# Ledger of designs, part 41: VHH binders against Abasic site processing protein HMCES (HMCES)

Target 1, 269 residues: Abasic site processing protein HMCES (HMCES), of Homo sapiens (Human) (q96fz2)
Amino acid sequence: CGRTSCHLPRDVLTRACAYQDRRGQQRLPEWRDPDKYCPSYNKSPQSNSPVLLSRLHFEKDADSSERIIAPMRWGLVPSWFKESDPSKLQFNTTNCRSDTVMEKRSFKVPLGKGRRCVVLADGFYEWQRCQGTNQRQPYFIYFPQIKTEKSGSIGAADSPENWEKVWDNWRLLTMAGIFDCWEPPEGGDVLYSYTIITVDSCKGLSDIHHRMPAILDGEEAVSKWLDFGEVSTQEALKLIHPTENITFHAVSSVVNNSRNNTPECLAPV

## First folded at step 7 (VHH)

Design q43 (from a12 with T28S; framework vhh_8pnl_2)
Fold by ESMFold2-Fast, scan of step 7:
Structure q43 (fold): chain B 269 residues (1-269), chain A 117 residues (1-117)
Amino acid sequence: as target 1 above (269 residues)
Amino acid sequence: QGQLVESGGGLVQPGGSLRLSCADAGFSFSSYDMAWYRQAPGKERELVARITSGGYTNYADFVKGRFTISRDNAKSTLYLQMNSLKPEDTAMYYCAAGLEYEDTDYWGQGTRVTVSA
C-alpha cells in the first residue's frame, strides 16, 4: 500500500469517526495538530495522514478507550534513529509486513510500547499489471458502502454537489498502523510517524496485487487495536489478517501522478 | 509483461562498461526504494545494489568500487553504471522497487548482460 485518498474536510472527517467509549458514551475524537491535516485524493508516502490513537498516549491515567485524531507522517522514523535527517534511513518504512513485525527492531520496539494507530483513508490505490503490456491499470479499493436514496453513488458523481452526497455517509477505510515518536537530536518538535501493516492479499484482490493493508473491519476491531491499556500486543496481533469485505473499481491514469489532486483520481472508468 | 522496463544490457568484453536503465511508467517512483538484482544461469537471484528513496546506497561486496547505482526522480529512472566488467558479472539483471524493508513489490522483466571475449 503506497497511495491513498483522504480528502474529507476536517469537520466531515471528524464526524465520520464518531465512536462509543468503554462506558457507552458517544464521542468525537479530539484533534491534535489539526492544522497539519492536508486533505487529498492522492496521498503518497512522506505526506501527513490522519490516524486514530488512544488518549492514554498523551495523558497519564486517561481512559485508554478514548480516541485522539492526529496527522502523522507516512513512513515510520524509529525513536532510536540518531541522525538529524530522517531521509537518511537505510530502509523503507512505508509498510510493515505482518509476518516479520516482531522480528524487525523498527517495528517491535514501538509495538511493545503500545504505539498502535488506525490509519484513516477514503480508500487506497493499487496498480494491476495488464496482460501482454507494460502498462498498469489503477484501481481504487475501499469498504463496501451502503447505498441509499439520499446518498449518491460514486458512478453518478458529475458535479461537486453530487460528490458531496457520496461522501456524507462514506464509511472510511480503517487500516492497522504502528507509529513512533522521534526527537530530533539537534532539538525541535517531536515527529510522529507511522507505517501501515500489510498482509497477503485476499482472494478478491489477488488479481490486482499480491499484498494488501491489514484492514480493521468494524468498531470492535478498531477499538481493540487502539486500546493498548487493556489489549496486549499478542491479542491485538490476532486482528491482523486479510479481509474479503472490500470492493474496488478501475480508475483513470490521472492518479498515477501523485501531484494530481482531483475527484477524477478515484472516479470510475 | 513487466512492471518496470530495463534497458542497456548487451555483450561486452572483459574490462568493458555498460549503463543499465530502469524506467517506471508512472507511479510514485520517488517514494520507493530501488534495487538491482542479478541471476546467473543455475544460480539464485542476488542483490547487486540498492538505493533508498532518500538516496542512501548499499552495494554487494562483489561489485564495490566497480558499480554505481543512482536515480533520477524527475525522470522516474534508476541507473546502474557498470565498470571493469568481468565474466563473473554475466547474468540477467533485474530492476526492483519496494515499500517494505527487505521485500520487493515490483519487478522488471530483466536485461541480459554477457561478458566474454
Scores: ipSAE 0.457, ipTM 0.746, lowest interface PAE 2.4, mean pLDDT 88

Design q44 (from a12 with T28E; framework vhh_8pnl_2)
Fold by ESMFold2-Fast, scan of step 7:
Structure q44 (fold): chain B 269 residues (1-269), chain A 117 residues (1-117)
Amino acid sequence: as target 1 above (269 residues)
Amino acid sequence: QGQLVESGGGLVQPGGSLRLSCADAGFEFSSYDMAWYRQAPGKERELVARITSGGYTNYADFVKGRFTISRDNAKSTLYLQMNSLKPEDTAMYYCAAGLEYEDTDYWGQGTRVTVSA
């Protein structure tokens, strides 16, 4: 996974993340650095994306089931990184393989600190190789959406206008992430950055791409992944596996250039 | 999965030079770490050189001073300039792209380099 869409306005995104804490109280996640949230149809590594994480990371005595939403840099910069420019990290940390996550220091250390997060997106993009050519067909991949009246699904196959109607009740894609906190050696603000954990593709996606993000399907999985105060690393990692509960459609090559940021990026072709 | 297409391989005499290219037609090249690996007959693939999305380069000791890796994000092309070629450089050379820590998401089909008198 190396390209997502997360275009919802802040208030719509916040409502889409409504949840229940451990006491059963209905809540919205509390924002940190809301001004750093930049909605986009075409988010690439090194840009900021919104993630959910436990309030306990910021407040010593907080209930670990309460959630913060914060923009974080995509591309984990380990806390021990000594260079001044994060882009010069010797290894790519956009994604983290589930099968080696406990063997890599860059990921094992923040996991040991409970630095699990849920990466939010409308969906993600993958490029399918077309047989016999060097052309790629991009696809937008997302959770199945609840149908509206007079629709068998979302009005996806027909027009961008139909897609505009569904965003108010869009089910956000919830991907398992690991984050870390890096203090620049020359001073400045602490950098929060994340990686998306990846797994082998499910059968439904295998013809598009051989890898997929580890998707947390449903509130129970999301809650357990975030709650580092009650759920151990070992137990949380049991949530990391392929899922078949996804859908997709082909999109225009407009999405190929990450500078293109319009609804055309995810509109069905 | 041959997402990446290599070119520029061939037969050269010891001391000669070759420039390998690796191109992709349709994805966000600038976001990937890029690398050249090689595999000699009967041996495992080994890293030759890596260049991160930020431009940091890393070379295997056996090519330092002789090979130069570079990238052109506008053209979605990776290069390997190979100078002072030796018979032991004979191998199939593979372009690789990754978004995962010390791992490879995409491999090219390979281009053959033969260094022989």
Scores: ipSAE 0.294, ipTM 0.636, lowest interface PAE 3.7, mean pLDDT 87

Design q45 (from a12 with F27S T28I; framework vhh_8pnl_2)
Fold by ESMFold2-Fast, scan of step 7:
Structure q45 (fold): chain B 269 residues (1-269), chain A 117 residues (1-117)
Amino acid sequence: as target 1 above (269 residues)
Amino acid sequence: QGQLVESGGGLVQPGGSLRLSCADAGSIFSSYDMAWYRQAPGKERELVARITSGGYTNYADFVKGRFTISRDNAKSTLYLQMNSLKPEDTAMYYCAAGLEYEDTDYWGQGTRVTVSA
């Protein structure tokens, strides 16, 4: 997973993240650094994306089931990194393999501190290798969306007008992430950055790509992944597995260039 | 146009030089680590050199001092400068891209390098 769409305006995104705390109270996540949120149809590594994390990471004695939403840099910078420029990391941390997460220091250490987050997106892009060619076909991959009486059906067969209406009630993709906090050696603001955990692709996606992000399907899974105050690392890792509850459609090669940031990037072709 | 397209392979004498190129059409992989792997006849595929998106390089011991990996993000191209070539360097050379430490997500189709008189 190395390209996503997260284009919803901040208020729409916030409402899409409505949840219930441990007491059953309806809540919206509270923002940190909301001005750093940059919506885009074409998010690449090193850009900021919104993530959910437990309020307990920021407030002593906070209810660990309460959620913060914050933009974080995609590409985990380990807390122990000694250089001044994060782009000079000696290895890529855009993704973290589930099978070796406890063997890699960059990921094991923040996991031990409970630094789990849920990465939010409209969906993600993946490039299918076509037989007998060097070309790749991009696909937009996302949760199946619920039909409403107002919005109608969603998919490749839908008209452009119907497609525009779906965003008001879009079910965001929720991917398991690990974050870390890095203090620049020369001073300045703490950098929050994340990696997306990856697993073997499910049967439904195997013809597109051999890997997929670890998707947390439903509020129970999301709550358990975030709640580091009550759910141990060992228990949380049991949530990390392929899912079949996913859909996709082919998109234009316009998405290939990460500078292209238009609805055409995810529109069905 | 392809996504990862290798070129520059060929037949060269021992002690000679070759420069391999890998074109990243569409600039999909500019944020990825890029690498060169090789597979000699009768052997498994092995890492030759890796370069991060920020330019940090790593080399297999058997090519250190002879090969140089580089990338030109403006041209979306990865290079491997191969000097002092030996018969043991004869192999199919593959361009690769990945987002996970020491893993590869995407492969090119390869370019053949033969070091022989």
Scores: ipSAE 0.470, ipTM 0.752, lowest interface PAE 2.5, mean pLDDT 88

Design q46 (from a12 with F27Y; framework vhh_8pnl_2)
Fold by ESMFold2-Fast, scan of step 7:
Structure q46 (fold): chain B 269 residues (1-269), chain A 117 residues (1-117)
Amino acid sequence: as target 1 above (269 residues)
Amino acid sequence: QGQLVESGGGLVQPGGSLRLSCADAGYTFSSYDMAWYRQAPGKERELVARITSGGYTNYADFVKGRFTISRDNAKSTLYLQMNSLKPEDTAMYYCAAGLEYEDTDYWGQGTRVTVSA
């Protein structure tokens, strides 16, 4: 996973993340650094993306089931990194393999601190290898969406007027992430950065790519992944597996260039 | 777009030099760790050199001091400068791109390097 869409305006994104805390109270996640959120149809590594994490990471004695939403840098910079420039990190941390996560210092340490987050997106992009050539076909991959009279899936919207209604009730993709906090040696603001955990592709995606993000399907899975105050690392890792509850469609090559940021990036071909 | 295309392979005498190129069309080149792998006849594919998105380089022991990996993010191109070539360097050379520590997401089709008298 190395390219996503997260284009919803901040208020729409916030409402899409409505949840219940442990006491059954309906809540919206509270923002940290909302000015760093930049909606885009074409998010690449090293840009900021919105993640959900437990309020307990920021407030002593907070209810660990309460959620914060914050933009974080895509590409985890470990807390132990001692250079001044994050670009000097010796390894790419855009993704983290589920099968070796406990063997890699960069990921094991933040996991031990409960630094689990849920990475939010409209969906993600993958490029399919074409057997006859090395040409790649991009696909937009996302949760199955509930169809309504005033809304429909992306593939069902025939006109621009109907297209805008697709997003009103869009179910955001929720991917399991690990984050860390890095303090620059020479001073400055703490950098929050994350990686997306990856697993083997499910059967439905195997023709597109051999890997997929670890998707947390439903509020029970999302709640358990975030709640590091009540759910141990061992228990949380049981949530990390391929998911079949996913759909996709082919998109044009417009998405290939990460500078392109228009609805055409995810429109069906 | 979005394909890795190698070029620069050929036939050279022992002690000669070649420069391999790998062009990436359409992907976010600057975000990937890039690598060169090679596969000799009857052997498994092995890592030759890697360069991270940040520019850190790592080399297999058998090429240290002879090969240099570099990248040009503005041109979305990866290079491998191969000096003091030996018959043992004869192989198909593959460009690779990855976003996971020690894993590869994308492969090129390969370019053949033959070192012989």
Scores: ipSAE 0.402, ipTM 0.695, lowest interface PAE 2.7, mean pLDDT 87

Design q47 (from a12 with F27W; framework vhh_8pnl_2)
Fold by ESMFold2-Fast, scan of step 7:
Structure q47 (fold): chain B 269 residues (1-269), chain A 117 residues (1-117)
Amino acid sequence: as target 1 above (269 residues)
Amino acid sequence: QGQLVESGGGLVQPGGSLRLSCADAGWTFSSYDMAWYRQAPGKERELVARITSGGYTNYADFVKGRFTISRDNAKSTLYLQMNSLKPEDTAMYYCAAGLEYEDTDYWGQGTRVTVSA
């Protein structure tokens, strides 16, 4: 996974993240650094994306089932990194393989500290190799959406008003992530950065790409992944597996250029 | 991201030089670790050189001091400068791009390098 769409305005995104805490109380996640959230139809590594994480990471004695939403840098910079420039990291941390997560120091250490997050997106993009052409076919991949009288679907939206209704009730893709906190050795603000855990592709996606993000399907999985105060690393890792509850459609090559940030990036061809 | 397209392969004499290029149509080129692999007939594909998104380079022992990997993010192009070529360097050379350092996401079609008298 190396390209997502996360374009919802902050208020719409916040409502899409409504949840129940451990006691069953309805809540919205509280924002940290909301001004760093930059909506885009075409988000690449090194950009900031919104993630959910437990309030307990920021507030001593907080209920670990309560959620914060915060923009974090895509591309995990380990807490142990000693150079002043994160770009000098000697390996790519955009994605983290589920099968080696406990073997790699960059991921094992933050995971041991409970630094689990849920990466939010409208969906993600993958490029399928095409027979008889030198180009790949991009696809937009996302949760099946519940049809309502108000929301419709991407394929049914043919006007600006109908397009807005699609997003009002959009079910966000929720991907399992690991984050870390890096303190620049010369001082300055703490950098929060994340990686997306990947698994083998499900049968439905295997013709598009051989890997997929570890998707947390439903609120039970999301809450268990986030709640590092009550759910151990070992128990949380049981949530990491392929899912078949996913859909997709082909999109135009407009998405190939990460500078293109328009609805055309995810519109069906 | 578009397809990786290699060029610059050809026939050279031992001791000669060759410069391979790998062009990417995608604009996230700067985010990927890039590598050159090679595969000789009847052999397995092996890593020749890698360059991270941050510019850190790593080389196989058999090319150290002879080959130089570099990237131009503005042009979305990866290079391999090959000097002091040996017959043992004869192979199909593949460009590779990855976001997982344990796996490669994209491969090029390869460009053939032949080193012979």
Scores: ipSAE 0.428, ipTM 0.716, lowest interface PAE 2.6, mean pLDDT 87

Design q48 (from a12 with F27L; framework vhh_8pnl_2)
Fold by ESMFold2-Fast, scan of step 7:
Structure q48 (fold): chain B 269 residues (1-269), chain A 117 residues (1-117)
Amino acid sequence: as target 1 above (269 residues)
Amino acid sequence: QGQLVESGGGLVQPGGSLRLSCADAGLTFSSYDMAWYRQAPGKERELVARITSGGYTNYADFVKGRFTISRDNAKSTLYLQMNSLKPEDTAMYYCAAGLEYEDTDYWGQGTRVTVSA
């Protein structure tokens, strides 16, 4: 996973993240650094994306089931990194393989500190290799959406104009992430950065790409992944597996250029 | 184009030089670690050189001092400068791009390098 859409305005995104704490109280996540949130239809690594994480990471004795929403840099910079420029890392941390996550110091250390987050997106993009040609077909991949007028899910058969009206009730894609906190050696603000955990593609996506993000399907999975005060690393990692509860449609090559940031990037073709 | 495309391969005599290029039109090139792999007939594909998104380079022992990997993010192109070529360097050379440590997301079609008299 190396390209997402996360275009919702801050207030719409916040409402889409409504949740219940362990006492059953309905809540909205509290923002940290909301001015750093940059909505886009075409987000690439090194840009900021909103993530959910436990309030306990910021407030001693906070209820670990309560959530903060914060923009973080995509591309985990380990806390132990000693150089001044994060771009000088000797390895790519945009994604983290689920099968080796406990073997890599860059990921094992923050996991040991409970630094689990849920990466939010409208959906993500993947490029299908087209047999017999040099071209790839981009796809927008997202949770099935409810369409109340027709008592059914939104789909590839729906007209592009119908997509303009779905965002108020869009079910955000919730991907398992790991974050870390890096203090620049020469001083400055602490950098929060994350990686997306990846797994083998499910059967439904295998014709598009061989890997997929580890998707946390439903509030129970999201809550357990975030709640590092009650759920151990070992128990949380049981949530990391492929899911079949996903849908997709082909999109225009406009999305190929990460500088393009328009609704056309995710519109069905 | 929407994938990695290699060029620059060919026939060269021992001691000669070749420069391979790998163009990317569909990826956010600057975000990817890039690598050159090679595969000789009857052998498994092996890493030749890697360059990270941050510019760090790593070389297989058998090419150190002879090959140089570089990237041009503005042109979305990866290069491999091959000097002092040996018959043992004869192989199909593949461009690769990855966002995960120890894995490759995208492969090129390959370009053939033959080193012989």
Scores: ipSAE 0.486, ipTM 0.762, lowest interface PAE 2.2, mean pLDDT 88

Design q49 (from a12 with Y32W; framework vhh_8pnl_2)
Fold by ESMFold2-Fast, scan of step 7:
Structure q49 (fold): chain B 269 residues (1-269), chain A 117 residues (1-117)
Amino acid sequence: as target 1 above (269 residues)
Amino acid sequence: QGQLVESGGGLVQPGGSLRLSCADAGFTFSSWDMAWYRQAPGKERELVARITSGGYTNYADFVKGRFTISRDNAKSTLYLQMNSLKPEDTAMYYCAAGLEYEDTDYWGQGTRVTVSA
């Protein structure tokens, strides 16, 4: 996974993240640095994306089931990194393989500190190799959405105008992530950055790409992944596996250039 | 043909030079880490050089000082400048791209390099 869409306005995104804490109380996640949230149809590595994480990471005695939403840099910068410029990191941390996550120091250390997060997106993009040509076909991949009488159906069958109506009740994609906190050696604000855990593709996506993000399907999985105060690393990692509860449609080559940031990036073709 | 297309291989004498290219004709690759691997007959594929999306390079000990990896994001092209070539450099050379830590997501088809008198 190396390209997502997360375009919802901040208030719509916040409502889409409504949840229930351990005591059964309905809540909205509390924002940190909301002004750093930059909606886009076309988010690449090194940009900021919103993630959910436990309030306990910021408040010593907080209820670990309560959630914060915060923009974080895509591309994990380990806490031990000694240089001044994160782009000088000598290995790519955009994605983290589930099968080697406990073998890599950059990921094992933050996992040991409970630094699990849920990466939010409208969906993600993958490029299918087309046989007999140098061209790739991009696809937008997302959770199945609830149909309404007004919209009729969600996805390729709907007109572009009707797509605007589905965003009010869009089910956000929830991907398992690991984050870390890096203090610049020359001073400045702590950098929060994340990686997306990846797994082998499910049967439904295997014709598009051989890898997929580890998707947390439903509130039980999301809450267990986030709640590092009650759920151990070993138990949380059992949530990391491929899912078949996913859908997709082909999109135009407009999405190829990460500088393009329009609804055409995810519109069905 | 694949998404990553290597070119520039050939036959060269010991001490000669060769420049390999790898073009991505599909989508932009500016966010990908790129690498050159090689595989000699009967041997396992081995890393030759890596370049991150930020342009930072890493080389295998056996090519340090002789090979230079570089990239041109505007042209979606990866290069390997090979100098002071030795018979031991004879191999199929593969272009590779990845977003995962120390892993490769995509491979090219390879280009053959033969170093012989």
Scores: ipSAE 0.292, ipTM 0.632, lowest interface PAE 3.7, mean pLDDT 86

Design q5 (from a12 with T104I; framework vhh_8pnl_2)
Fold by ESMFold2-Fast, scan of step 7:
Structure q5 (fold): chain B 269 residues (1-269), chain A 117 residues (1-117)
Amino acid sequence: as target 1 above (269 residues)
Amino acid sequence: QGQLVESGGGLVQPGGSLRLSCADAGFTFSSYDMAWYRQAPGKERELVARITSGGYTNYADFVKGRFTISRDNAKSTLYLQMNSLKPEDTAMYYCAAGLEYEDIDYWGQGTRVTVSA
């Protein structure tokens, strides 16, 4: 997973993240640094994306089931990194493999601190190798959307009015992530950055790509992944597996260039 | 496999130069760490050089000072400039791409480099 869409306006995104805490109280996640949220149809590594994480990471004695939403840098910078420039990191941390996550210091250490997050997206993009050509076919991959009355899927949105209806009730993709906190050696603000855990592709996605993000399907899985105060690392890792509950459609090559940031990037072709 | 296409291999005399290219059309190339591996006859595949998405490079000791890895994100192309070639550099050279720490997501099919008189 190396390209996502997360374009919803902040208020729509916040409502899409409505949840219940452990007491059954209805809540919206509280924002940290909301001004740093930059909606885009075409997000690449090193850009910021919104993630959910437990309030307990920021407030001593907070209810660990309560959620914060915060923009974080895609590409985990380990807390132990000693250089002043994160671009000097000698390895890519855009993704981390589920099967070796406990063997890699960069990921094992933050996991041991409970630094689990849920990475939010409209969906993600993958490029299918087309046999007999050097061209690849991009696909937009996302949760099946619930049809409420006439709102339908994005494939049914023939007009701007229909597109508004689709996004108002869009079920966000919820991907399992690990984050870390890096303090620049020369001072400055703490950098929060994340990686997306990856697994083998499910059967439905195997013809597009051999790997997929670890998707947390439903609020029970999301709650358990985030709640590091009650759910151990060992128990949380049981949530990491391929998901069959996904859908996709082919999109235009416009998405190939990460500088393109328009609805055309995810529109069906 | 076969998602990356290498070119530029061939027969060259000792002391000569070759430039290998690895092209991909429409990959999320700029986000990937890229590497060149080689496999000499009867030996295991070994890392020659790597370049991160951020441009950091590292080289195997046996090519330091002779080989230069570079990338052109606009063209989605990886290069290996090979100078002062030795018979010991004779091998099949493979392009590799990864988004995961120390893991390879994509391999090329390889291009043959032969260094002999």
Scores: ipSAE 0.344, ipTM 0.680, lowest interface PAE 3.3, mean pLDDT 87

Design q50 (from a12 with Y32F; framework vhh_8pnl_2)
Fold by ESMFold2-Fast, scan of step 7:
Structure q50 (fold): chain B 269 residues (1-269), chain A 117 residues (1-117)
Amino acid sequence: as target 1 above (269 residues)
Amino acid sequence: QGQLVESGGGLVQPGGSLRLSCADAGFTFSSFDMAWYRQAPGKERELVARITSGGYTNYADFVKGRFTISRDNAKSTLYLQMNSLKPEDTAMYYCAAGLEYEDTDYWGQGTRVTVSA
């Protein structure tokens, strides 16, 4: 996974993340650095994307089931990184393999600190290799959506106004992530950055790509992944596996250029 | 496996130069760390040079000052400029792409480089 869409306006995104804490209280996640959130149909690594994480990471006595939403840099910069420029990191941390996550220092250390997050997206893009050509077919991959009069069906939307209605009750894709906090040696603000955990693709996606993000399907899985105060690393890692509860459709080559940021990037072709 | 296409290999005299190319029509190219590996007859595959998605480059000690890795994200192409070639550089050269720490997601089929003497 190396390209996502996360285009919802801040208020719509916030409402899409409504949840219940451990006490059964209905809540919206509280924002950190909301001004750093930049909606886009075409998000690439090194850009900021919104993630959910436990409030306990920021407040010593907070209920670990309460959630913060914060933009973080895609591409984990380990806390132990000693150089001044994050681009000098010798390894790509866009994704983190589930099968070796406990063997890699860059991921094992933050995981041991409970630095688990849920990466939010409308969906993600993958490029299917087409046999006999050098061309690849891009696909937009996302949770099955509950069909309502407001949201409609993506495949049935045939005008800009009807297209906009699909987002009112969109079920956001929730991907398991690990984050870390890096303090620049020369001073400055702490950098929060994340990686997306990956697994072998499910049967439904195997013809598109051999890997997929670890998707947390439903509030129970999301809550357990985030709640590092009550759920151990060992227990949380049991949530990391392929899922079949996913759908997709082919999209235009417009998405290929990461500078393109229009609804056409995810529209069915 | 096999989503990268290498070219530019061949036979060259010691002291000569070659420019290897690796084309990826995958359109996720700009997000990948790209690398050149090589495998000499009877030896293990070894890293020659790596370039991160951010443009940071790393080189094996045995090619520093002689080889230059570069990328063109608009063309989805990786390059390896090889100068002052030595018989010891004779190998199959493989293009590799990865999004995961120290792991390679995609390998090319390789291009053969032979330095005569």
Scores: ipSAE 0.252, ipTM 0.592, lowest interface PAE 3.8, mean pLDDT 86

